# Designs tried in a protein design chat: VHH binders against q9p7q7r1507to1629. Part 19

Target 1, 123 residues: q9p7q7r1507to1629
Amino acid sequence: SVLLAEDNIINIKVISRYLERIGVKFKVTMDGLQCVEEWKREKPNFYSLILMDLQMPVMDGYQACNEIRKYELENDYPKVPIVALSANALPHVVLSCKDSGFDSYLAKPITLQHLSLIISGIL
Below, E stands for the ipSAE of ESMFold2; O stands for the ipSAE of OpenDDE; V2 stands for 0.75 times the mean of E and O plus 0.25 times the DockQ between their complexes.

## First folded at step 18 (VHH; framework vhh_8ghr_2)

Design n2 (at its last look DockQ between E and O 0.06; V2 from the best seeds 0.00; counts 0 for: pae E 10.2 > 2, grease 24.9 > 24.2, placed apart)
Fold by ESMFold2, look of step 18:
Structure n2 (fold): chain B 123 residues (1-123), chain A 124 residues (1-124)
Amino acid sequence: as target 1 above (123 residues)
Amino acid sequence: EVQLVESGGGLVQPGGSLRLSCAASGFTFSSSYVIGWVRRAPGKGEELVARIDPYSGYTRYADSVKGRFTISADISKNTAYLQMNSLRVEDTAVYYCARESISPYSFTYGFDYWGQGTLVTVSS
């Protein structure tokens, strides 16, 4: 299953429709803290991919990704693929995502074609 | 034609310092490019030691050099620098300046242009 962390209702609807069309099961969380807690709640490998918006209330995507990576190291868990959802692709944003432990990124606006390619490349 | 020219290599004692320069021509520093320093020691593969986004000033370092090396860029001179302090014998390598183009979909970096390299030797 895919775990989506996104606080914008419009983006949730669009991405959810894309995920349905691709044919993957998914769950939505509304901030980084909810995302980390939901990921911890399930067994390792239950989620095969996390789609994580960078800008969210409570805990942003950078912080959430760092928490997941720290937890994986501390508990000897396999590394879950985490893809950043970014408003832009400026070099410093891309570098910040890499440094935080993200595996890939998608620049908004998100298209079905780009999302499909990322998901196919991971699975 | 795009060109990167390194300078500043040489022989230093352990604990010494050097500053490497990378003069760029055929392109200007912009939001589309990242400059990296890559080193190759004898019998070892390539290691990306530092990178900088010259436009924003954002930097990142390999763990092996953190706190000792500083990458910087001077946009007006179209030149990047690597200040290497507290040098160790293990830092001995050929150091290359390289340009990376930013991909909109992936963190897989592709160096599209490389300098000729400058030798840094750290020995007593």
Scores: ipSAE 0.005, ipTM 0.277, lowest interface PAE 10.2, mean pLDDT 84
Fold by OpenDDE, look of step 18:
Structure n2 (fold): chain B 123 residues (1-123), chain A 124 residues (1-124)
Amino acid sequence: as target 1 above (123 residues)
Amino acid sequence: EVQLVESGGGLVQPGGSLRLSCAASGFTFSSSYVIGWVRRAPGKGEELVARIDPYSGYTRYADSVKGRFTISADISKNTAYLQMNSLRVEDTAVYYCARESISPYSFTYGFDYWGQGTLVTVSS
């Protein structure tokens, strides 16, 4: 299953459509806090991939990623792949993603081809 | 602090071999990073020679070096390598090790950290 953290309705619709076409189960959360809570609620390895927007209300993607990584270490959880969804591929954004513990990133707009490639490589 | 340190460069004759090493520190090899070798020949621009995702082992090579060069990574040593065989005069360049975030779909030239480089000279 894929966990999507995205607050933009248009992006949610687009990515959801792509995930449906790929044939993977997924759940949508609207901010980083919801994403972290949802991920924690399920057993380890329930989610095989997290797609996380960097800019969200309440809790941004950087914070959410950090929380997940911290929780993984504290509880000896397997590491879940987390892909940042970024409007920009600026060097400082990329570095920030790395520092926050992201495994990879996708520059928006998200395409079916990009998503398919990520999912096929991770799942 | 992130640091990449190249070694193994030198003078070789055409047809010879060299093995370059890139010792990384300040970060650990993971699915977040791609390690690449980029070379700069005198009077020429940068050329991506090879890159590897140490986590997955996925590799890419420039057409100019396919079949002759092999990039590898030892996660336990946090070190990447470039085995260069059948060296040609046109392979003469300063070879740099560089780190980049992984793009699953398209690998770009977005390296964020570089080593100081090691000189490889191929001459008869």
Scores: ipSAE 0.023, ipTM 0.310, lowest interface PAE 5.2, mean pLDDT 90
ESMFold2 (binder alone), look of step 18: mean pLDDT 81; pTM 0.824

Design n3 (at its last look DockQ between E and O 0.14; V2 from the best seeds 0.00; counts 0 for: pae E 8.5 > 2, grease 31 > 24.2, SAP .814 > .668, placed apart)
Fold by OpenDDE, look of step 18:
Structure n3 (fold): chain B 123 residues (1-123), chain A 124 residues (1-124)
Amino acid sequence: as target 1 above (123 residues)
Amino acid sequence: EVQLVESGGGLVQPGGSLRLSCAASGFTFSSSYVIGWVRRAPGKGEELVARIDPYSGYTRYADSVKGRFTISADISKNTAYLQMNSLRVEDTAVYYCARESLTPYSFEYGFDYWGQGTLVTVSS
């Protein structure tokens, strides 16, 4: 299953459509806090991938990713792949993602081809 | 042709300072590249010392050099620098300047171009 953290309704619709076409189950959360809580609620390895928007209310993607990584270490959880969804591909954004513990990133707008490539490489 | 040329290495006593320079050519310091300093000590593996996005100025340091080293970049000169203060014997290494190109599908921690390296020896 894929966990999507995205607050933009249009992006949610688009990414959801792509995930459906790819044939993967997924759940949507609207901010980083919800994403972290949802991920914690399930058993380890329940989610095979997290798609995390960087810019969200309440808790942004960087914080959420960091929280997940911290929780994984503290609880001896397997590391879940987390892909950042970024408005751009600027180096400082990429570096920030790396520093936050992301495994990869996709620049918006998200395409089916790019998403499929990421998922096929991870799942 | 992409080239990175390091300079500024030498012999220094513990507690001393050095400033390394990395002159880049064949490409410009743009939003496409990250510049890093990697060192290789005798008998040890490579260690990423610091990296910078010259375009934004975003920096990251190894814990071993935090507070002592400062990486910077001058876009107008297409040159990156490593200011090394409070040098220790364990900082002795060949220091390489390297370029990293970012990919949209996965994080890579390798560098695609390297300089020839400059030797830094810290000894009393």
Scores: ipSAE 0.161, ipTM 0.589, lowest interface PAE 2.1, mean pLDDT 92
Fold by ESMFold2, look of step 18:
Structure n3 (fold): chain B 123 residues (1-123), chain A 124 residues (1-124)
Amino acid sequence: as target 1 above (123 residues)
Amino acid sequence: EVQLVESGGGLVQPGGSLRLSCAASGFTFSSSYVIGWVRRAPGKGEELVARIDPYSGYTRYADSVKGRFTISADISKNTAYLQMNSLRVEDTAVYYCARESLTPYSFEYGFDYWGQGTLVTVSS
């Protein structure tokens, strides 16, 4: 299952349709805090991928990623793949994503082909 | 093997125009890779000038060139273009064509393949 963290309803609709077309089970959360709590609620490995927007209310994607990585270390959990959804690929954004513990990124606007490649690249 | 080959650079007077080409091989534009033009002026860092996704047609420009430069792509020729109008001395740089990375488990500052560059000199 894929966990999507995105606060923009238009992006949620587009990404959800792509995930449905790919045939993947997924759940949507609307901010970083919801994302972290939903991921904690399930067993390790229940979510095989987290798609996480960087800019969200309450808790942004950088903070959420850091919280997940911290929780994994504290509980000896396997590392879940986390992909940043970024408005751009400027160098400072890319470095901040790496430092926060993201595994990679997708620059918006997201295409079906790029999303399919990301999903097929997870175990 | 993925290759990007730039052409069309040269010497031009201020106010002039040039058209840069980026011929791609080893992948197709129908695969939805974003192509960018990046420039490096003497003594300055890299600046992303323009981006295009040839599959969707979406484009994006740096503020410094908006209204003067136009990025385009021809899927049938597997070639991207940068039309540069109203050129200024500050546009003098080596211009690189680059492809955005699809490697989800690594960071490469957004681009994984770069051309060798083409020099644009704007001077009287």
Scores: ipSAE 0.013, ipTM 0.233, lowest interface PAE 8.5, mean pLDDT 82
ESMFold2 (binder alone), look of step 18: mean pLDDT 81; pTM 0.823

Design n4 (at its last look DockQ between E and O 0.23; V2 from the best seeds 0.00; counts 0 for: pae E 8.8 > 2, grease 24.5 > 24.2, SAP .698 > .668, placed apart)
Fold by OpenDDE, look of step 18:
Structure n4 (fold): chain B 123 residues (1-123), chain A 124 residues (1-124)
Amino acid sequence: as target 1 above (123 residues)
Amino acid sequence: EVQLVESGGGLVQPGGSLRLSCAASGFTFSSSYVIGWVRRAPGKGEELVARIYPSGGYTRYADSVKGRFTISADISKNTAYLQMNSLRVEDTAVYYCARESINPYSFEYGFDYWGQGTLVTVSS
């Protein structure tokens, strides 16, 4: 299953459509806090991938990623792949994602091809 | 055409200072590029010394030079700089300026354009 953290309704619709076409189950959360809580609610390895927007209300993607990584270490959980979603591919943003513990980065707009490649490489 | 031109290298004694410049053309520092300084010491491989994202001011340094070297960029001049203080004999190398690209999937770094290099010799 894939966990999507995205607060933009249009992006949610687009990504959801792609995930459906790929044939993977997924759940949508609207901010970083909801994403972390949802991930914690399920057992380890329930989610095989997290797609996380960087800019979200309440808690942004960087904070959410840090919380997940911290929780994994504290509870000896397997590391879940987390892919950052961002409006652009600026080098400093990519570097920040790396430093925050993200495993990969996708620049918006998200394409079916790019999403399929990432999912195929992770699943 | 993209070009990077280094200058400022020379001979200095240990403990001395040098300031390298990298004049860029064919692209702007206000765009989404990272500029790096890479050095090649005699008989050794390449070492990434420092990186800067000029439009954002983000900088990174190798542990070997942290606290001694400072990378900066002047967007108005489209030029990057490497201020090298407290130079050591082991800093002797040809220093290259390079434009860096990042693979968003692997977070690997690559350089797509290089300058001709400038020699820095630290010797007593």
Scores: ipSAE 0.017, ipTM 0.258, lowest interface PAE 7.5, mean pLDDT 89
Fold by ESMFold2, look of step 18:
Structure n4 (fold): chain B 123 residues (1-123), chain A 124 residues (1-124)
Amino acid sequence: as target 1 above (123 residues)
Amino acid sequence: EVQLVESGGGLVQPGGSLRLSCAASGFTFSSSYVIGWVRRAPGKGEELVARIYPSGGYTRYADSVKGRFTISADISKNTAYLQMNSLRVEDTAVYYCARESINPYSFEYGFDYWGQGTLVTVSS
């Protein structure tokens, strides 16, 4: 199952439709705090992928990713793949994502083809 | 040819300071490259100590050195520096300067050129 953290209603609808077309089960959360809490609520490995927008209210994507990585370390949990959703690919954004513990990123606008490749692990 | 040459290592007492230098040749500091300091201690794993993106001023530190070490760069001298303060016995290691290429469209990057290393020994 995929966990989507995105606060923009249009992006949620587009990405949800892509996930449905790919045929994967998913859950939507609308801020970083909801994302972290939903991920903690389930058992390890329940979510096989987190798609996390970088800019969100309450807790941004960088903070949320860092919280998940700290929790995994403290509890000896396996590392869940986390992919950043980014409006741009500027070098400092890429470095900030890597240093926060993200595994990869997708530049907006998200395409079905690129999302499919990430989910398949073919990228 | 691309080269990185470290200097400034040596023997210091706990609480002391050292400044490491990394002189680069064969490329210039730019928006495509990050300079990192990696240390290897005997019997311990490798640790990325600090990273700088000279063109954009971005820096990042390992938790083990935050507040004690400062990475900087002088673009006009094509040289990066690691200022190490409040040194501890645990900081004893060979320190390597390394170049990391950035692909802004992928996290498929890593250190492609390494210096020969400079030894830092912290002991009474």
Scores: ipSAE 0.012, ipTM 0.329, lowest interface PAE 8.8, mean pLDDT 84
ESMFold2 (binder alone), look of step 18: mean pLDDT 81; pTM 0.815

Design n5 (at its last look DockQ between E and O 0.02; V2 from the best seeds 0.00; counts 0 for: pae E 19.4 > 2, grease 24.5 > 24.2, placed apart)
Fold by OpenDDE, look of step 18:
Structure n5 (fold): chain B 123 residues (1-123), chain A 124 residues (1-124)
Amino acid sequence: as target 1 above (123 residues)
Amino acid sequence: EVQLVESGGGLVQPGGSLRLSCAASGFTFSSSYVIGWVRRAPGKGEELVARIDPYSGYTRYADSVKGRFTISADISKNTAYLQMNSLRVEDTAVYYCARESINPDSFEYGFDYWGQGTLVTVSS
């Protein structure tokens, strides 16, 4: 299953369509806090991938990713792949993602091909 | 033909409430569309007030109306609503209902149809 953290309704609709076409089950959360709480609620490895937008209300993607990584270490959980959804691929954004514990990033607009490639490599 | 028809606007005192309706025809609420309320105040530009995906029920609001406005949709009636509570003078504007169409194969989207608008005036 894939966990999607995205606060933009349009992006949620588009990405959801892509995930449906790929044939993977997914859950949607609309901010970083909800994403973290949803992930914690399930058993380890329940989610095979987290797609996380960087800019969200309440808690942004950087904070959420950091919280997940801390929790993994504290509880001896396996590391879940987390892919940042970024508006661009500028060097400072890439570095910030890396520092926060992201495994990779996808630059918006996201295409079905790019998402399929990421999922096929992870799942 | 695609049409959006707003209703429910009028004059109200500060602190009052109004409920706007947007009756859609020529298409059905589906995963391909998002419905938005956009307002234009006198002498100001357009502001996206609220959005709803009638299919999923997801909603988003402008910071200026959070906690006061509620957008909803009735798929059976193909109608969207905007409940406006605790109205302020700065909420005075023409409110438009608009359809956002989404390309299912890309992130391309935008408003492609608009209603005629309904005037909301908040004044003492």
Scores: ipSAE 0.256, ipTM 0.641, lowest interface PAE 1.7, mean pLDDT 92
Fold by ESMFold2, look of step 18:
Structure n5 (fold): chain B 123 residues (1-123), chain A 124 residues (1-124)
Amino acid sequence: as target 1 above (123 residues)
Amino acid sequence: EVQLVESGGGLVQPGGSLRLSCAASGFTFSSSYVIGWVRRAPGKGEELVARIDPYSGYTRYADSVKGRFTISADISKNTAYLQMNSLRVEDTAVYYCARESINPDSFEYGFDYWGQGTLVTVSS
């Protein structure tokens, strides 16, 4: 199952349609705190991938990723794959994502081809 | 700094040919990277046209270009090419060269570096 954290309604609609076309189960959360709490609520490995927007209200993507990684370390959980959704693919943004614990990134606008390639590589 | 520089775009008549080049710098073609050509046409989204693993030689094409386009790579020149034959008006687009990281020991997939694009116009 995929966990999507995205606060923009238009992006949620687009990404949801792509996930449906790819044929994966998913759940949507609308900020970083909701994402972290939803991930904690399920058993380890229930979500095989988290798609996490970097810019969100309440708790941004960097903070949410940090919280998940801390929780995994504290509880000796396996690392869940976390892919950042970013406004650009500039090297400093990519480095910031890796420093926060992200495994990869997708630059906006998200395309079906890019998302499909990422999911195929993880799944 | 990783850079991809496209060249070879231009105006061509339907049925004609063009060859695009993508000169890479800041990294060497290897088993860790796939090179792709992505196009963005007016009124349409992005389409992955072709991709090549320069190390293995494996290639893949979009159905819309299969049989007409050929992707290749010259490791010694650190350059990828897209040979475009039997061009059609619907092939009009900005063509981007992009690098995809394929690392079997990580979850880092997707195109991580993009060129600035080269315009291909197919018109009478």
Scores: ipSAE 0.000, ipTM 0.079, lowest interface PAE 19.4, mean pLDDT 81
ESMFold2 (binder alone), look of step 18: mean pLDDT 81; pTM 0.814

Design n6 (at its last look DockQ between E and O 0.50; V2 from the best seeds 0.00; counts 0 for: pae E 11.3 > 2, grease 31.3 > 24.2, SAP .715 > .668)
Fold by ESMFold2, look of step 18:
Structure n6 (fold): chain B 123 residues (1-123), chain A 124 residues (1-124)
Amino acid sequence: as target 1 above (123 residues)
Amino acid sequence: EVQLVESGGGLVQPGGSLRLSCAASGFTFSSSYVIGWVRRAPGKGEELVARIDPYSGYTRYADSVKGRFTISADISKNTAYLQMNSLRVEDTAVYYCARESIDAYSFTYGFDYWGQGTLVTVSS
């Protein structure tokens, strides 16, 4: 199952349609705090992938990723794949995502082809 | 041909300073490349000491050098620099300038071009 963290309703609709077409189960959260809490609520490895927007209210994607990685270390949990969703692919954004603990990066606009490739490589 | 040429290494006492330079040719810093400084101490593996994206100015440092080393780039001279202050014996290593290739889709970072290295020795 896929966990989507995205606060923009239009992006949620687009990505949800793509996930439905790919045929994977998913759940949507609308900020970084909701994402971290939902991930913690389930057993390790219940979510096979987190799609995490970088800019969200309450807790942004960088903070949320850091919290998940810290929790995994503190509890000896396996590392969940986390893919950053970002408005741009500038080198400093890519480096910041890697330094925050993300595993991969997708620039918006997200295409079905790119999302399918990421999911097929993880799921 | 892509080339990276380091200079500025040498022998210094603990607490001293050195400035390393990395002159690049065959590509320009105005493009989407990241420059890193990697060191190899005797008997140890490689440690990425600092990196800079010359386009944005974003920098990152290893914990071992934070507050003592500063990486910078001069796009007009196509040159990156590593200012090393408050040097310690543990900083003794061969320092390499390297170019990173970034694939935004997969975070695949590889050092595709390396300099020849410059030796920094910190001892009394």
Scores: ipSAE 0.000, ipTM 0.221, lowest interface PAE 10.5, mean pLDDT 83
Fold by OpenDDE, look of step 18:
Structure n6 (fold): chain B 123 residues (1-123), chain A 124 residues (1-124)
Amino acid sequence: as target 1 above (123 residues)
Amino acid sequence: EVQLVESGGGLVQPGGSLRLSCAASGFTFSSSYVIGWVRRAPGKGEELVARIDPYSGYTRYADSVKGRFTISADISKNTAYLQMNSLRVEDTAVYYCARESIDAYSFTYGFDYWGQGTLVTVSS
């Protein structure tokens, strides 16, 4: 299953459509805190991938990623792949994502092809 | 033509300081590139020392140099710098300035252009 953290309704619709076409189950959360809580609620390895927007209310993607990584270490959980979703691929953004513990990066607008490649490489 | 030229290397005693410069030409510091300092010690492999996105000022350091080295960039001069303080014998190496191209999807960094290097020797 894929966990999507995205607060933009249009992006949610687009990504959801792609995930459906790919044939993977997924759940949507609308901020970083909800994402972290949902992930914690399930068993380890329940989610095989987290797609996380960087800019979200309440808690942004950077904070959420850090929180997940901390929790994994504290509880000896397997590391879940986390892919950052961002409006651009500027170097400082990519570097910040890497520093926050992200495993990969997708620049918006997200395409079915790119998403499929990421999922195929992870799942 | 893209070119990077290092300067500022030399012989210093342990605890001393040096400031390296990397003058870039053939391209401008922008949001497209990251500048890194990579060193090669005798008989050892390459070590990424520090990197900076000149556009944003975002910096990263190797653990071995954190708190002692500072990377910076002057966009107006198209030049990057490495301030090295509290130098240690193990910092002895040829220091290279390099331009990086980032692959966002794989989080990999490619050094596509390098300077000639400048030798830093730390010895008592």
Scores: ipSAE 0.276, ipTM 0.656, lowest interface PAE 1.3, mean pLDDT 93
ESMFold2 (binder alone), look of step 18: mean pLDDT 82; pTM 0.824
ESMFold2, look of step 19: ipSAE 0.000; ipTM 0.208
ESMFold2 (binder alone), look of step 19: mean pLDDT 81; pTM 0.819
OpenDDE, look of step 19: ipSAE 0.210; ipTM 0.634

## First folded at step 19 (VHH; framework vhh_8ghr_2)

Design o1 (at its last look DockQ between E and O 0.43; V2 from the best seeds 0.00; counts 0 for: pae E 9.4 > 2, grease 31.9 > 24.2, SAP .734 > .668)
Fold by OpenDDE, look of step 19:
Structure o1 (fold): chain B 123 residues (1-123), chain A 124 residues (1-124)
Amino acid sequence: as target 1 above (123 residues)
Amino acid sequence: EVQLVESGGGLVQPGGSLRLSCAASGFTISSGYVIGWVRRAPGKGEELVARIDPYSGYTRYADSVKGRFTISADISKNTAYLQMNSLRVEDTAVYYCARESIDAYSFTYGFDYWGQGTLVTVSS
């Protein structure tokens, strides 16, 4: 299963469509806090991939990723792949994602082929 | 078979213009792919010049070419283009068209298919 964290309704719709076409199950959360809570609610390895927007209300993607990584370490959980979704591909943003514990980076707009590549490589 | 074929390169004076074409076959560029132009100057590494998502029309450019180069795509022709204006000597390079691919763990853009390249020489 894939966990999507995205606050933009249009992006949710587009990415959901792509995930459906790829044939993977997924859940949608609309901020980083919801994402973390949903991930914690399920058993380890329930989610095989998290797609996380960097800019969200309540809690951004950076914070959410940090929380997940911290929780994984504290509870000896397996590391879940987390892919950052960003509006740009600026070097400092890429580095910030890496430093925050993201496994990969996708620049928006998200394409079906890019998403397929990520999913095929991780799942 | 996936193929990308570049054309349009040549010799041009500084300040001149060229238009490169990248004809794609074996896949539809608007099927969710991203097409990029990558150049390799003599003695230098590869530089991503421009990217386009033909479906959305979304484009990105390297800082070195912003305001001078324009990437575009014609879905009906399954072809991407690079309009290069105000060319500079430092733009001299072999220009490759490539289909973008992503390495899930490198945080870098990659490409899974490349054209043969077309030489652009800017010289007075």
Scores: ipSAE 0.015, ipTM 0.261, lowest interface PAE 8.5, mean pLDDT 89
Fold by ESMFold2, look of step 19:
Structure o1 (fold): chain B 123 residues (1-123), chain A 124 residues (1-124)
Amino acid sequence: as target 1 above (123 residues)
Amino acid sequence: EVQLVESGGGLVQPGGSLRLSCAASGFTISSGYVIGWVRRAPGKGEELVARIDPYSGYTRYADSVKGRFTISADISKNTAYLQMNSLRVEDTAVYYCARESIDAYSFTYGFDYWGQGTLVTVSS
């Protein structure tokens, strides 16, 4: 199952449509705190991938990723693949994502082909 | 072989306009690829100024060019365009057209195919 953290309703609709066409089950959360809480609520490995926008209200994607990685270390959990959804693909964004514990990133606009490739490579 | 060919660069006065073209061959631009324009100026490194997904029509711009540059695509010609208006001296750079590459297992996000670049010079 895929966990999507995105606060922009238009982006949610686009990405949700892509996930449906790929044929994967998913859940949507609308901020970083909801994402962390939902991930913690399920058993380890229930979510095989988190798609996490970097800019969200309440808790941003950098903070949420840090919280998940800390929780995994503290509880000896397997690392869940976390892919950043980014406004751009510049080197500073890549470095910030690595620093926060993300495994990869997708630059907006998100395409079906790129999303399919990431999901196929992880799943 | 995948190929991207830029054209339309040149010398223009501040406040002027140019339209850059990126003709693609070896792949269909509307088949899920994102096409970007990246510029390099001396001492500034690479800046991704605009990108488009020709399939969906979605576009994104760097803050430095918002409201002045417009990216577009003509699927029938397999070509992307960058309309550059209200040009400034700071826009002087070599402009590259590029195709995005994404790898979920590494941070090798970037562009897998690049054009040779087209020089844009904005000078009095």
Scores: ipSAE 0.011, ipTM 0.260, lowest interface PAE 9.4, mean pLDDT 83
ESMFold2 (binder alone), look of step 19: mean pLDDT 82; pTM 0.830

